# VH-VL binders against Arf guanine nucleotide exchange factor SYT1 (SYT1): the designs that were tried, part 41

Target 1, 216 residues: Arf guanine nucleotide exchange factor SYT1 (SYT1), of Saccharomyces cerevisiae (q06836r405to620)
Amino acid sequence: SRRSSSIVNALSSFVNLRSSSLSSSRQQHLQQQQQLQQKLDVSLEDLPPVPAPEFSDSCKDFLIKLAPYGKFIGIILTEKDDEFKKNCLNYLLTNCFEFKNDPLDIALRKLLMFLELPKETQQIDRLIMAFSFAYYKAQKSYSKKKGIECPWSNADQVYFIAFSLLMLHTDYFNPNNKSKMTKHDFVDLVHNDKYSGGNEIPMAVLTYFYENVTAK
Below, E stands for the ipSAE of ESMFold2; O stands for the ipSAE of ESMFold2 at other seeds; V2 stands for 0.75 times the mean of E and O plus 0.25 times the DockQ between their complexes.

## First folded at step 20 (VH-VL; framework fv_inotuzumab)

Design x5 (from q2 with heavy chain S54W; at its last look DockQ between E and O 0.74; V2 from the best seeds 0.79)
Fold by ESMFold2, look of step 20:
Structure x5 (fold): chain C 216 residues (1-216), chain A 125 residues (1-125), chain B 112 residues (1-112)
Amino acid sequence: as target 1 above (216 residues)
Amino acid sequence: EVQLVQSGAEVKKPGASVKVSCKASGYTFKGYWIHWVRQAPGQGLEWIGGINPWKGSTKYRQKFQGRVTMTADTSTSTVYMELSSLRSEDTAVYYCARETRPTFGGVSPYGMDVWGQGTLVTVSS
Amino acid sequence: DVQVTQSPSSLSASVGDRVTITCRSSQSLLYYYGYTYLSWYLHKPGKAPQLLIYEVSNRFSGVPDRFSGSGSGTDFTLTISSLQPEDFATYYCMQSRQLPYTFGQGTKVEIK
């Protein structure tokens, strides 16, 4: 049995079914909705209005309500600066994703395989800030368990490198971009940062990231 | 050395427009938000808006919506701020400033580390 | 929008004096990762503003030790421990927690 790495499968596992005689039919309907949402020709606006959280909802309770929204869950949870939705996003990233033994570029690919990147830059920020916190905590916890030093200084460092990787990817693969970032440009961007510790990232690691991100 | 160099002073009549340039050098231009801040005579500092050159995304203070347009030219590492329908109260020194650390959303706890020299825009009949 | 209020609006001081300037935000400036999004700037006529302090208490590169920042949440202070001739200027706090960025009204530090 395949270990689930899909956010849709994890959320479907939390859905309670009321009747066993109808459980397969209801599960199939949920899967059809999720498949439709995952197709690139379906937008969030085509789906039913997003439910509001109830006063008694835990993060898990609310995420179960969001399961039919599939790849749009990240957009929904970052729509505004909301503490409860931020906590739900942290819960999702901690419990439905596995990051502890991944290089950052691979972890970002996992995130974006299942969640659509928001279009609005402040929403992108909220998503990547939350991802970077969850990733850092997973890396820190794994390093402690193994008795080794965590390769990251803090979550803000992870955020800045995640920003740099996503910016590089988007820039490099934009067909309308005539002046693509070179390796020198990317290294300079990261090395100039003395505030989030970008300057602490070894040059060999940056070279590795550039080559992996720009590889077809 | 990281620098922002702005275009020279301008004198305009009410109802005209002005376009101020801000040329960046010494760093990877695309990664950093550029903000515009002004100071009218005898007044404090006022944020106008900002632009992300990487994505071309802009954010403007509400009072300037519909009158301000910010653009970036990555080939020349230059940001432009155009302010239209000028009024006498738009007389000010206009500064461009770089967000200290690159971000998606244009905010950080690190402030704005590099400022242009300022451009005096005078609006008089 | 987040409002930021400085006090005093102006003060007169002599070289060597200790100067304190207060900044108050209409809401908490605490955000991701435990950072507080408050910075301080120095501004002299004919010159661009200069970053002095970021994230409440961190001196920007090249800023002398006599400048210090403190505070949390909504209440912040800039202190100049021993005023020097080059410190006569207008000082601004700024919140960067959200756009639009907003500055305090400024505090003009004048020679007595």
Scores: ipSAE 0.837, ipTM 0.916, lowest interface PAE 0.9, mean pLDDT 87
Fold by ESMFold2 at other seeds, look of step 20:
Structure x5 (fold): chain C 216 residues (1-216), chain A 125 residues (1-125), chain B 112 residues (1-112)
Amino acid sequence: as target 1 above (216 residues)
Amino acid sequence: EVQLVQSGAEVKKPGASVKVSCKASGYTFKGYWIHWVRQAPGQGLEWIGGINPWKGSTKYRQKFQGRVTMTADTSTSTVYMELSSLRSEDTAVYYCARETRPTFGGVSPYGMDVWGQGTLVTVSS
Amino acid sequence: DVQVTQSPSSLSASVGDRVTITCRSSQSLLYYYGYTYLSWYLHKPGKAPQLLIYEVSNRFSGVPDRFSGSGSGTDFTLTISSLQPEDFATYYCMQSRQLPYTFGQGTKVEIK
């Protein structure tokens, strides 16, 4: 029961993430709830079997069914290469997260505050590809509303930088990693993107990203 | 300057194992999947598997499951492909190839841009 | 697994001919961000395969402009607009939409 109650609390905070009436104190409380739920070391195997989508389910209908699974929703929606679940993930990231005012590294932190990163690399890829699309759309829409040029050329560029940041973070803080990624390695990786068509990111910005990710 | 340099040709008996190395240089090694592809005499190109040096994660074509092991040594920027229980049908040129674009999942629309020179493995009695 | 089939398996042509090689996938290769995960390779005996075309129609660096790719979904073509003597090789399409990667069986282009 306690484990079930903890999951429900985390999920309630997650479901309310997009509320425009959310105050600063309420936001802090929701973040605290999410942190406590993650500390309980609940595994997906401890939860009831994941329901299958019904033929008539909308993305919202299915996400409501997944609400009790909390931080595991990302893992569930990326388990297989499934078009309906891909659409549900896009719906979740577009409607339940606020990315428009965030630098990319902060947006990634927000994502991973509420969703557990899958262990399997293809699932990670599906999650981050979906995140990058949602982030790009939010940034583009915000830039248009403010009358400024979007700093991102396309979602593929966002994906590449998100990949680089997440790889750096996971690599740097893995206690078993003998040869950590250096600043030079990170800059070289990012500047080697010749395929997204985006402008080269200035060294100062990449240095700031590296220092922010590795300072934690 | 991006290069993949493979170990030299090998002659093996049936039932033996072979371990082919692929040393990378000129780029950030951890960011890119490395794939292994072979071509047997008179046949086309066949993907064997791939490895993500960042996590050490591997994917193998089903027919090689249980006989192939891929590893990466990030300190030397080298990947290895070991194929065991060799048969005469395993006689082939083995190539390592780099995914053109870094990804978590090891797939991209950009193909494989850099290939090793190939390693001939001959299995004969 | 995604299957990829090439046609023809072999062809003979004269210098200057227009050559077309067809590649068909068992399922759509369209994926994230509107990209189609199809590439073409050239392979000569004794040499490593060479990337020619990525994402259906983009010529890789250093590839002559007589090579072009087209198609969408499941159906793709590689065209050599005016065959040159150095174009004798075996050509492969490859899907990279998912692992395992799969190649077509190859098309051997022989110069008459």
Scores: ipSAE 0.772, ipTM 0.883, lowest interface PAE 1.1, mean pLDDT 86
ESMFold2 (binder alone), look of step 20: mean pLDDT 91; pTM 0.941

